VH-VL binders against q0atu2. Designs and how they scored, part 389

Target 1, 119 residues: q0atu2
Amino acid sequence: MLDKKARIRTSREYRNVFEKGKRLSGRFLIIYYVENALDNNRFGFITNKKIGMAVIRNRIKRQLRAIVREYQGQVKNKHDIVLVARAGIGKSSFEGMEKDYIAIMKKAGLFARNANKID
Short names: E, the ipSAE of ESMFold2; O, the ipSAE of OpenDDE; V2, 0.75 times the mean of E and O plus 0.25 times the DockQ between their complexes.

## First folded at step 21 (VH-VL; framework fv_dusigitumab)

Design mm21 (at its last read DockQ between E and O 0.57; V2 from the best seeds 0.79)
Fold by OpenDDE, last read:
Structure mm21 (fold): chain C 119 residues (1-119), chain A 122 residues (1-122), chain B 111 residues (1-111)
Amino acid sequence: as target 1 above (119 residues)
Amino acid sequence: QVQLVQSGAEVKKPGASVKVSCKASGYTFTSYDINWVRQATGQGLEWMGWMNPDSGDTGYAQKFQGRVTMTRNTSISTAYMELSSLRSEDTAVYYCARDTGYDSGQFYFDYWGQGTTVTVSS
Amino acid sequence: QSVLTQPPSVSAAPGQKVTISCSGSSSNIGADYVSWYQQLPGTAPKLLIYDNNKRPSGIPDRFSGSKSGTSATLGITGLQTGDEADYYCGTWDSSLSAGYVFGGGTKLTVL
């Protein structure tokens, strides 16, 4: 799991991101992102019932957390980022989600350095 | 097979606007972003921006911010690029191109339109 | 002018090998995969190399790509007359304004 300080945890924090942040949609993910006044990034995860049963939602959330954790060090600092799983994500592979995440984050300009896997 | 077919040549006066279309076929239109790239006569390629046909999200190169608008009509799998306040320097061939970002997380243009010549002259 | 720097022109005789360099920075080539495009005279660009060194279907193995640090190289062996074209490198730039960037292009002349 992400450290507590790296997680968006309160409704107020989520609301702030949704209201003041920018939104970008990928194939399987939507991200909301906004600059924060901290020295670290915070991540939030939304898996609604539209993506499937609780077991699926929990799996997706776990996978997204793993992806975020993997690339955490490459993300520009001082951002609150909320990942919202789209309906089709339940049918995607982990790799598919990962690629989608990378693409969206690149488009958002949130990667500070190389976020690609070793070729 | 994947195909991008663009609208015909345009001739415009300075200060006018031009809207170029790009019709996609052979794949799911909403699954891939459409990019626009232009090339002035005898010059290199210049990336203008991307548009997500599914969401309508866009990202423009800083040079074109405030002057370019990328849209789409999903019912006919067509992307549009509108450039306003045209200048003589905007005279170029404009290309639409599909990128592979969502498939691989890597951005490259695997399919291109045939190009649309836009001429801006007094 | 261009974010990525290429030699404006290269030339060689048929059958020879040529290399085209592409120089960038830590925010582009140093941070992401490089692609190469071939543009034959009077035509739209065509994807030639992606992910630094991968060839799309239909691209012969005479074409190769490599990347090291903040630079990339396109290699063409067994040069043919039909290879005469403009070649562009490109990659995603993660600077303040994220977006795709191209090299200035290299005109390859087959002597």
Scores: ipSAE 0.919, ipTM 0.959, lowest interface PAE 0.5, mean pLDDT 95
Fold by ESMFold2, fold request of step 22:
Structure mm21 (fold): chain C 119 residues (1-119), chain A 122 residues (1-122), chain B 111 residues (1-111)
Amino acid sequence: as target 1 above (119 residues)
Amino acid sequence: QVQLVQSGAEVKKPGASVKVSCKASGYTFTSYDINWVRQATGQGLEWMGWMNPDSGDTGYAQKFQGRVTMTRNTSISTAYMELSSLRSEDTAVYYCARDTGYDSGQFYFDYWGQGTTVTVSS
Amino acid sequence: QSVLTQPPSVSAAPGQKVTISCSGSSSNIGADYVSWYQQLPGTAPKLLIYDNNKRPSGIPDRFSGSKSGTSATLGITGLQTGDEADYYCGTWDSSLSAGYVFGGGTKLTVL
């Protein structure tokens, strides 16, 4: 799990990202992102009910959190980032979601240091 | 068989705009981003930007920000690059290229168009 | 000055081997995978090497790639006259204006 400080928690925080942030789409994900006034990043995750039943949505959220945790050390600080699952994400493998995340984070300019797997 | 087929050569005057097309076939057009790369005579390759055909999202190299527009028409699997306020130094061959980022998380160009020569002269 | 530095030219006789260097920084080669492109005279570039050292289908194994630190190397063995071309390295650059960058190109002459 992400640290409690690394979570977008309130509706106001989510709304700020959607209203003020930039967005980029991949095959399975859309990211919305905006600079925050903190010293750290925060992440939020949205799975619409059209994606599937609660079991499927919970699995996708768990997978996305694991991906974000894997790469969080390479994300430029001071950003609120919301990952929105696209309707087709249920057909993706974990590796497909991971590659999609890497691609859109690079194109958004949100990775720093080394974006490839280290260790 | 993946193909990217570009529009023909263009001759333009300074201050005009040019729009180059790139028709894709042999793959799902909306699944891969199209990038544009140019090459002036006797010079190296210069990346201009990427465009996502599904969303229409773009990212432009800083040098071209404000002068370049990358678009598409998904019904005919065609990408476009428009460069405005042309100058003589924009004389180059312009290539479209497919990037592989969503397959691997790594960006490289696995298929290229044949190139479109744009000449800017009075 | 190109972001990635390559020698302007290299040469060797048929059957010999040659290496082409590509020097970058921690924000590009040091952080991301390197690809190599071959551009035969009068043609579009063609992908030669991806992911530092992998060959697409149809590229013979006499073409090889490697990466160490902020540098990458293209190796070509068993040189043929048909290998005369310009060779470019390329990679993603994660610096302030994130985007793709190419080396300045290396002209290979087979004497």
Scores: ipSAE 0.822, ipTM 0.917, lowest interface PAE 0.8, mean pLDDT 92
ESMFold2, look of step 21: ipSAE 0.797; ipTM 0.909
ESMFold2 (binder alone), look of step 21: mean pLDDT 92; pTM 0.949
OpenDDE, look of step 21: ipSAE 0.913; ipTM 0.956
ESMFold2, fold request of step 22: ipSAE 0.797, 0.792; ipTM 0.910, 0.906
ESMFold2 (binder alone), fold request of step 22: mean pLDDT 92, 92, 92; pTM 0.949, 0.946, 0.946
OpenDDE, fold request of step 22: ipSAE 0.918, 0.919, 0.918; ipTM 0.958, 0.958, 0.958
ESMFold2, last read: ipSAE 0.684, 0.804, 0.794; ipTM 0.891, 0.910, 0.911
ESMFold2 (binder alone), last read: mean pLDDT 92, 92, 92; pTM 0.946, 0.950, 0.949
OpenDDE, last read: ipSAE 0.918, 0.918; ipTM 0.958, 0.958

Design mm22 (at its last fold request DockQ between E and O 0.78; V2 from the best seeds 0.84)
Fold by ESMFold2, fold request of step 22:
Structure mm22 (fold): chain C 119 residues (1-119), chain A 122 residues (1-122), chain B 111 residues (1-111)
Amino acid sequence: as target 1 above (119 residues)
Amino acid sequence: QVQLVQSGAEVKKPGASVKVSCKASGYTFTSYDINWVRQATGQGLEWMGWMNPDSGDTGYAQKFQGRVTMTRNTSISTAYMELSSLRSEDTAVYYCARDVGYDSGQFYFDYWGQGTTVTVSS
Amino acid sequence: QSVLTQPPSVSAAPGQKVTISCSGSSSNIGADYVSWYQQLPGTAPKLLIYDNNKRPSGIPDRFSGSKSGTSATLGITGLQTGDEADYYCGTWDSSLSAGYVFGGGTKLTVL
């Protein structure tokens, strides 16, 4: 699990990322990201009703948290990053979400030297 | 079955711009990013950047930031690369290539266009 | 000088074996999968090897790839005159302005 300090918590923190951050889209995810003034990263997760029923949205959210946790040590620090699930993500596999996350994080320049998977 | 067909050769003067097209067929155009790679005569391959046809998102190699623009028209499955303020050193063959990053999490180019020769001379 | 270092040329006779090296760093080969591209004279590059050692459909198994540490190797056995081409390694690089990088290329001559 992500530490409490690694979570975006308030509406103001989320709004800051959406308003001041950069945006990149993958097949299943959109990331919004902005440099922060901390020594660490913070992550936020959004799953909208268009994705499906609450059970599906909760499963997706848990899967995304697991993916972020797996790669968190290899994300360049000092960033607030919000993962927004796209419509259609509910039909994706865990591996599909993971590959999408890796691809967009690489293209955003947010992964450090050894970011493929914690081994 | 997958095919990338590029526009024809161009001859340009220094200071002009060039726009190369890349028409995709045999796959869902919006599902894969298009990258642009160039090769000057007798030189190796030089990556220029990527473009997501679904979102229009781009990422450019630092060397070309400010001079390159990568776009698309999804209704005709066509990607474009425009390079401005041309110099003689921009004389090269320009390739479009499909990357499979969203399928695999790794980046490599499984299909390439035939190349477009751009010559910049006075 | 390219980010990934390859020998500028290699040569061998038909039927022989050759290897082509590709040397990088912890921010590219050390952190990511390597691909190889073949460029026959006057043509566009073609994917030869992906994911370090996998072949796309239509590439014969006499072409092989491997990776160890920050280096990768393309192996070609049973050389044919039609293998005469330039060969490029490529991978993602996560340093500074993240992006894709190629080796400088290796010209294979089949004598």
Scores: ipSAE 0.796, ipTM 0.910, lowest interface PAE 0.9, mean pLDDT 91
Fold by OpenDDE, fold request of step 22:
Structure mm22 (fold): chain C 119 residues (1-119), chain A 122 residues (1-122), chain B 111 residues (1-111)
Amino acid sequence: as target 1 above (119 residues)
Amino acid sequence: QVQLVQSGAEVKKPGASVKVSCKASGYTFTSYDINWVRQATGQGLEWMGWMNPDSGDTGYAQKFQGRVTMTRNTSISTAYMELSSLRSEDTAVYYCARDVGYDSGQFYFDYWGQGTTVTVSS
Amino acid sequence: QSVLTQPPSVSAAPGQKVTISCSGSSSNIGADYVSWYQQLPGTAPKLLIYDNNKRPSGIPDRFSGSKSGTSATLGITGLQTGDEADYYCGTWDSSLSAGYVFGGGTKLTVL
């Protein structure tokens, strides 16, 4: 799991990201991102009912957390980033989600280092 | 088969605007970003920006910010690139290209339109 | 002027091998996969190499790509007259203004 300090936890924190942040849509994900006043990044995750049943939503959330954790060390510092799962994500593989995350984060200019895997 | 078909050649006066279209077929239009790349005569390729046909999100190269607008009409699988305040230096062949970023996490262009010649002259 | 640096031109006789270099920085080639494009005279660019060294279907194995550090190289063996074209490297740049960047292009002449 992500460290407590690396997680967006409060409604106020989420609201701040949605109101002041930028929004970008990928194939399966939408990200909201904004600079914070901290020395670390914080991540939030949203899986709404459009994704499916609670079991599915929780699965997706776990997968997204795993992806974020894998690449968190390569993300530019001082950002709050909220990942919103899109309706079609339930039909995507983990790899598909990962590729989508990488793409959208690159488009957002949030990667500070090489985020590519060796294939 | 994947195909990108662009609109015909354009001749514009300085200060005018040009809007080039790119009709996609052979794949799900909303699943891949469309990028625009131009090439002045005898010069190299210059990336202009990307457009997500699903969301309408865009990202432009700094050089073109404020002058370029990339849009789409999903009902006809067509992407558009509009460049305003044209100057002679904008004379070039403009290409649309499909981006495979969402499939691979890597950005590169696997299919290209045939190009649209835009001439800006007094 | 281009973010990625290529030699303006290279030349070789048919059957020979040529290499085209592409030099970048830690924010582009050093950070992302490199692609190569072939542009025959009067035509649109064509994807030649992706992910540093992978060939799309239809591209012969005479074409190869490699990457090391902040540099990439395109190799062409068994040079044919039909290979005469402009070649461009490209990759994603993760600098402040993230976007795709191309090399300046290399004109390959088959002698």
Scores: ipSAE 0.915, ipTM 0.956, lowest interface PAE 0.5, mean pLDDT 95
ESMFold2, look of step 21: ipSAE 0.795; ipTM 0.909
ESMFold2 (binder alone), look of step 21: mean pLDDT 92; pTM 0.945
OpenDDE, look of step 21: ipSAE 0.912; ipTM 0.955
ESMFold2, fold request of step 22: ipSAE 0.769, 0.781; ipTM 0.905, 0.906
ESMFold2 (binder alone), fold request of step 22: mean pLDDT 92, 92, 93; pTM 0.950, 0.948, 0.951
OpenDDE, fold request of step 22: ipSAE 0.914, 0.914; ipTM 0.955, 0.955

Design mm23 (at its last fold request DockQ between E and O 0.65; V2 from the best seeds 0.81)
Fold by OpenDDE, look of step 21:
Structure mm23 (fold): chain C 119 residues (1-119), chain A 122 residues (1-122), chain B 111 residues (1-111)
Amino acid sequence: as target 1 above (119 residues)
Amino acid sequence: QVQLVQSGAEVKKPGASVKVSCKASGYTFTSYDINWVRQATGQGLEWMGWMNPDSGDTGYAQKFQGRVTMTRNTSISTAYMELSSLRSEDTAVYYCARDSGYDSGTFYFDYWGQGTTVTVSS
Amino acid sequence: QSVLTQPPSVSAAPGQKVTISCSGSSSNIGADFVSWYQQLPGTAPKLLIYDNNKRPSGIPDRFSGSKSGTSATLGITGLQTGDEADYYCGTWDSSLSAGYVFGGGTKLTVL
């Protein structure tokens, strides 16, 4: 699990990211990201009903948390980042989600170094 | 098979704008980003930026910020690159190239257009 | 000036082996996968190697790629006259504004 301090938890925090942040779309994910005034990054996750049943949404959320946790050390500091699952993500593999996340984060300029697991 | 077909050669005056098109076929246009790369005569390749045909999102090299605009028409699977305030230094062959980043998490250009020669002269 | 450094030219006789180096930094080659492109005279670039050492369909195994640290190398064995071309390395750079960067290119002459 992600550290509690690494999570966006309040509606106000989410609203801040959506209102002030930048947006980039990948194949399966949309990210909203904005600089924060903290010493750490915070991540939020959104899986709405268009993704599927609650069981599916929860699974995807767990998978996204796992991906974020895996690569959090490579992400530039002082950012709030919200991941929004797109409709097609339910049909994607974990690896597909991971690659999409990496690609989007790279395009956003949020990866500091060694962004790929196998590199 | 995957193909990228670009528009024909352009001759422009300094200060003018040029808009190059790149029509994609053989794959789902909205599933892969289109990148633009130029090459001046006798020089190397220079990356200009990427465009997501699905969302319309773009990312430009700093050198071209404020001067380049990458767009698309999904109904005809065509990407566009417009470069404004042209200078003689912009004389080059301009390529569109498909990016397989979403498939691999890495960025490489697996398919290229044939190139469009843009000449800027007084 | 190219972000990635390549030798301007290399040459060898048919049947020989050549290597083309590509030097970068921790923010590009050191941080991401390298690709190589072949550009025959008067033609568009062609993907030759991706993900450091993978070959696209249709690329013969006499073309190889490797990466170590902040450097990459393209190897060509059994050199053929048709291999005479310009070769470019490229990768994603995360130093300032995220973007793709190319090497300066290497002209390969088959003697």
Scores: ipSAE 0.911, ipTM 0.955, lowest interface PAE 0.5, mean pLDDT 95
Fold by ESMFold2, look of step 21:
Structure mm23 (fold): chain C 119 residues (1-119), chain A 122 residues (1-122), chain B 111 residues (1-111)
Amino acid sequence: as target 1 above (119 residues)
Amino acid sequence: QVQLVQSGAEVKKPGASVKVSCKASGYTFTSYDINWVRQATGQGLEWMGWMNPDSGDTGYAQKFQGRVTMTRNTSISTAYMELSSLRSEDTAVYYCARDSGYDSGTFYFDYWGQGTTVTVSS
Amino acid sequence: QSVLTQPPSVSAAPGQKVTISCSGSSSNIGADFVSWYQQLPGTAPKLLIYDNNKRPSGIPDRFSGSKSGTSATLGITGLQTGDEADYYCGTWDSSLSAGYVFGGGTKLTVL
């Protein structure tokens, strides 16, 4: 799990990212991101009811949190980042979400060096 | 059976713009980003940027920021690259290429167009 | 100047082995997977190697790739006249101006 300081928690914090931030889309995810005034990153997660039933939405949110936790050490600091699940994400696997996240984060310029674990 | 077929050669004067097209077939066009890469005569490959055909999102190499625009028409599975304020140094072969990013999380160009020669001459 | 450094040219006789090096940094080769592209005279580049050492379908196993630290190597055994081409390494660079980068290219001559 992400630490409390690494979470976007309030409606005001979410609105700031959506109103001031940049947006990039992948196949299953959209990220919104903006620089913050902190010394750390914060992450938020949104799953729309159109994605599916609560069980499905909760599973997806749990999977996205796990992905973010795995790669958070590679993310450039001082950003608020909201992951929004796209309608088709229910057809994705964990690995599909992970690959999508990696691709979007690289294209957004949000990964520092040591991006992926390399074989 | 993946194919990227580009528009024909162009001759332009300095200061003009050029728009190169890249028609995709054999895959779901909106599922993969299109990148543009150029190569001046006798020189190496130079990456220009990427474009997401689904969203229209783009990312441009710093060198081309402000001069390049990458777009698409999803109805005909076609990507476009427009380069403005042309100079003689822009004389090159321009390639479109499909990137692997959303399949793998790593970037490589698995399919390339045949190239479009753009000559800038007075 | 290219972000990734390759020798400008290499040559060897038919049947021999050659290697082509690609030197980068911690923000590119050190952090991400390397690909290699073959460009035969007058043609578009073609993917030869991806993810450091994997071959796409149709690429014979006499083409190989490896990576150590911030350097990558393309190996070609059993050289044929048809291998005469320019070879480029490429990878994602995560530095200040994040984007894709190529090596300067290596001209292989088979004599």
Scores: ipSAE 0.830, ipTM 0.919, lowest interface PAE 0.8, mean pLDDT 92
ESMFold2 (binder alone), look of step 21: mean pLDDT 92; pTM 0.949
ESMFold2, fold request of step 22: ipSAE 0.824, 0.804, 0.823; ipTM 0.918, 0.913, 0.918
ESMFold2 (binder alone), fold request of step 22: mean pLDDT 92, 93, 92; pTM 0.948, 0.951, 0.951
OpenDDE, fold request of step 22: ipSAE 0.907, 0.907, 0.907; ipTM 0.953, 0.953, 0.953

Design mm24 (at its last look DockQ between E and O 0.55; V2 from the best seeds 0.77)
Fold by ESMFold2, look of step 21:
Structure mm24 (fold): chain C 119 residues (1-119), chain A 122 residues (1-122), chain B 111 residues (1-111)
Amino acid sequence: as target 1 above (119 residues)
Amino acid sequence: QVQLVQSGAEVKKPGASVKVSCKASGYTFTSYDINWVRQATGQGLEWMGWMNPDSGDTGYAQKFQGRVTMTRNTSISTAYMELSSLRSEDTAVYYCARDSGYDSGQFYFDYWGQGTTVTVSS
Amino acid sequence: QSVLTQPPSVSAAPGQKVTISCSGSSSNIGADFVSWYQQLPGTAPKLLIYDNNKRPSGIPDRFSGSKSGTSATLGITGLQTGDEADYYCGTWDSSLSAGYVFGGGTKLTVL
């Protein structure tokens, strides 16, 4: 599980990312991201009803959390990042979601070799 | 049978702008990003930026920010690159290229247009 | 100059082997996968190697790639006159102003 401090929890926190953040789309995902005032990253996940039934939406959310956990050490710190599942994501594989996430995060400039280090 | 076909050569004066087109066929245009790369005579390849044809999202190399605009018309599967405030240093062949990012998570350019020569001179 | 350093030129006789180096940093080659592109005279570049060492369909196995640390190498065996071209390495660079970077290019001459 993502650490408690690595989670976006409140509606106000989500709203800040959507209102102040930048947005990039991939095939299956949209990311919204903004710098925060913390020393760490926080992640949020949104799946809506057009994705499918609740069991499908919950599976996708679990898969996205697993992907984020796998790559969190490569993410530049001090960002709030919300992953929004696009309508077609239900037809993707776990691997397809993973590749999409990697591509979007690179194009957003959010991956770096030593971004998590403190100087 | 992926193909990228670019518009013809352009001759421009300093201070003008140029818009190069890149028509895609043989794949779903909105599923892959288009990148633009240029090559001045006798020089190497220089990456200019990427454009997502589905969303219209772009990312430009810092050198070109403020002068380049990358767009598309999805109804005719065509990407565009417009470079403004031209100067002699912009004389180059301009290529469009499809990137692999969403298939693999790694970026490489698997298909290239034939190139468009842009000459900037008085 | 270019972020990735390649020798400006290399040459070898037909049938021989040649290698082309590509030197980068921890923010590019050290952090990401390397690709190689062949540009024959008067033509657009063509993908030759991706993911450090993989060949697209139609590229013969006499073309090979490898990566170690912040450096990558393109190998060409059984050299033919048709291999005369410019060769470019390329990769994603994750430093501030993240984007794609190419090496300066290497002109291969078959003597």
Scores: ipSAE 0.793, ipTM 0.908, lowest interface PAE 1.0, mean pLDDT 91
Fold by OpenDDE, look of step 21:
Structure mm24 (fold): chain C 119 residues (1-119), chain A 122 residues (1-122), chain B 111 residues (1-111)
Amino acid sequence: as target 1 above (119 residues)
Amino acid sequence: QVQLVQSGAEVKKPGASVKVSCKASGYTFTSYDINWVRQATGQGLEWMGWMNPDSGDTGYAQKFQGRVTMTRNTSISTAYMELSSLRSEDTAVYYCARDSGYDSGQFYFDYWGQGTTVTVSS
Amino acid sequence: QSVLTQPPSVSAAPGQKVTISCSGSSSNIGADFVSWYQQLPGTAPKLLIYDNNKRPSGIPDRFSGSKSGTSATLGITGLQTGDEADYYCGTWDSSLSAGYVFGGGTKLTVL
């Protein structure tokens, strides 16, 4: 799991990201991101019931956390980032989800990819 | 097969605007970003920005911020690039290109339109 | 002017091998995958190499790509007259404004 300090945990923190942050959509994910006043990034995860049953939502959340954890060292610092799962994500492979995350984070200017990680 | 077909050549006066279209076929239009790249005569390729046909999200190169607008009409699988406040330096061939980023996490342009010549002259 | 640096021109005789270099920085080639494009005279660019060294369908294995550090190289073996074209490298740049960047282009002349 992500370090506790690397997680968005309160409703207030989530609201701040949604109200003040920028939004970008990928194929399977939507990200909201805003600069924070901390020395670290924080991540939040939203899996709505539209993506499936609770078991599916929990699986997707675990997978997203794994992806974020894998690449967190490559994300530009001092950002709060909320990942919102889109409806089609339940049919996506882990790899597809990962690729979508990478692409959308690059477009957001938050991610500098290491070419040796996924190929 | 995947095809991108662009609108015809344009001749504009300085200060005017130009809107180039790019009609996509052979694939799901909303599943891939459309990028725009221009090339002045005898010069290299210059990236202008990307547009997500599904969400309408865009990202523009700094050079064109405030002057370029990328849009789409999903019902006819067509992307548009509008450039305003035209200058002589904007004279170039403008290309639309499909981005395979969502499929691979990497950005490259696998299919290109045939190009649209835009001439800006007084 | 271009973020990525290429030699302006290269030349070789048919059947020979040529290489085209592409130099960048830690925020572009050093951080992401490189693609190469071929542009025949009077035509639109064509994807030649992606992900540093992968060839799209229809691209012969005479064309190869490699990347090391902040530099990339396009290799063309068995040079043919039809290979005479402009070649551009490109990649995603993660500097102040994220976006795609191209090299200045290299004109390949087949002698």
Scores: ipSAE 0.907, ipTM 0.953, lowest interface PAE 0.5, mean pLDDT 95
ESMFold2 (binder alone), look of step 21: mean pLDDT 92; pTM 0.951

